# VH-VL binders against q09347, part 2

Target 1, 142 residues: q09347
Amino acid sequence: YHQYRELKCSTPTNSIRGGPDRAECHLVLKAEELETGRPVPTGLGCWQEDHDGEEREYCDIVCPKSHTVFISYIDQGHRACFNFITYQVEKRNDEHVLWRSGKCLNSTVNYRIGCKFDDPFETQFKSDNEIFAHLRARARRV

## First folded at step 4 (VH-VL)

Design n04 (framework fv_rilvegostomig_arm2)
Fold by ESMFold2-Fast, scan of step 4:
Structure n04 (fold): chain C 142 residues (1-142), chain A 122 residues (1-122), chain B 110 residues (1-110)
Amino acid sequence: as target 1 above (142 residues)
Amino acid sequence: QVQLVESGGGVVQPGRSLRLSCAASGFTFSDYGMHWVRQAPGKGLEWVAVISYDGSDKYYADSVKGRFTISRDNSKNTLYLQMNSLRAEDTAVYYCARLEYSGSYFGTFDYWGQGTTVTVSS
Amino acid sequence: QSVLTQPPSASGTPGQRVTISCSGSSSNIGYNYVNWYQQLPGTAPKLLIYSNNQRPSGVPDRFSGSQSGTSASLAISGLQSEDEADYFCAAWDDSLSGYVLGGGTQLTVL
């Protein structure tokens, strides 16, 4: 069910990581300081044109202290593109909820996925499989 | 007070099937992934399978792929392991464990049940 | 057969420091976090160390973890008789898309 197609990005890792069932962009994380003194990523983006006419699935997987970031998103249409990803931190029921969202460049549709963290600035994502298996599951929790 | 209680173990002949259950209480079951881990008599721990909080993602150890199926019913707070084509080497105590991913606990088996014994023999 | 390699046994005397090693590869310990589990005789396993070096609430600070390259270590200082148990390391393995565990180390307090 979680299948990925090749993602045409300007990153040098696209041709290495792209396969018939996988699309990944390796990006350097940009982060900004919050009033709490901890960085939160802002200004992370990816762009792709749908050349194949095939439906694609992508999930946004981002770690604030990682220098390797993989973007994937689920799109019901035939075009997938982000010009940036932002984070919003909200306190709910004494928990910090980290909202991750992206805006498709060629769409009015906003994508928003929520994740719960005890501390929204904790960074514990090292492997691609662990990120996709566990973080994606939590992104659907809220 | 997190509690996990396994059941469904027993003595079964090779080639037969068993279904194990794990009843969860003391937490919001639908918020957590779940694992099955087994331990053969006098041996170490072997991870068996994991299922995501909503059942959409599943992963299995190579030794059980194609024979075992992990599933869950969030309305009943219950985890299952359907074990088909049982072999002597499947003889073990089977534990269910909660996958904790929030905060600093990312990727841990933070709470374990007491286990249920499966013996595959004549 | 276990994917992660631990010594089958370790021993120490009360008050001393003992270390238990766990050796893996680039697809597991080299890239992913290591957890340690303690199994007292006749009981279910218990989480002892998570994320290489963190302790859950209730675990004494004499237990510590470390990771370097493709190996991890559990250190137990001020060894006590109550520490007699089996200790297991565990990590996610990217090549197998699953969790792998060490064979376990039986610790004897002499």
Scores: ipSAE 0.000, ipTM 0.511, lowest interface PAE 16.8, mean pLDDT 65

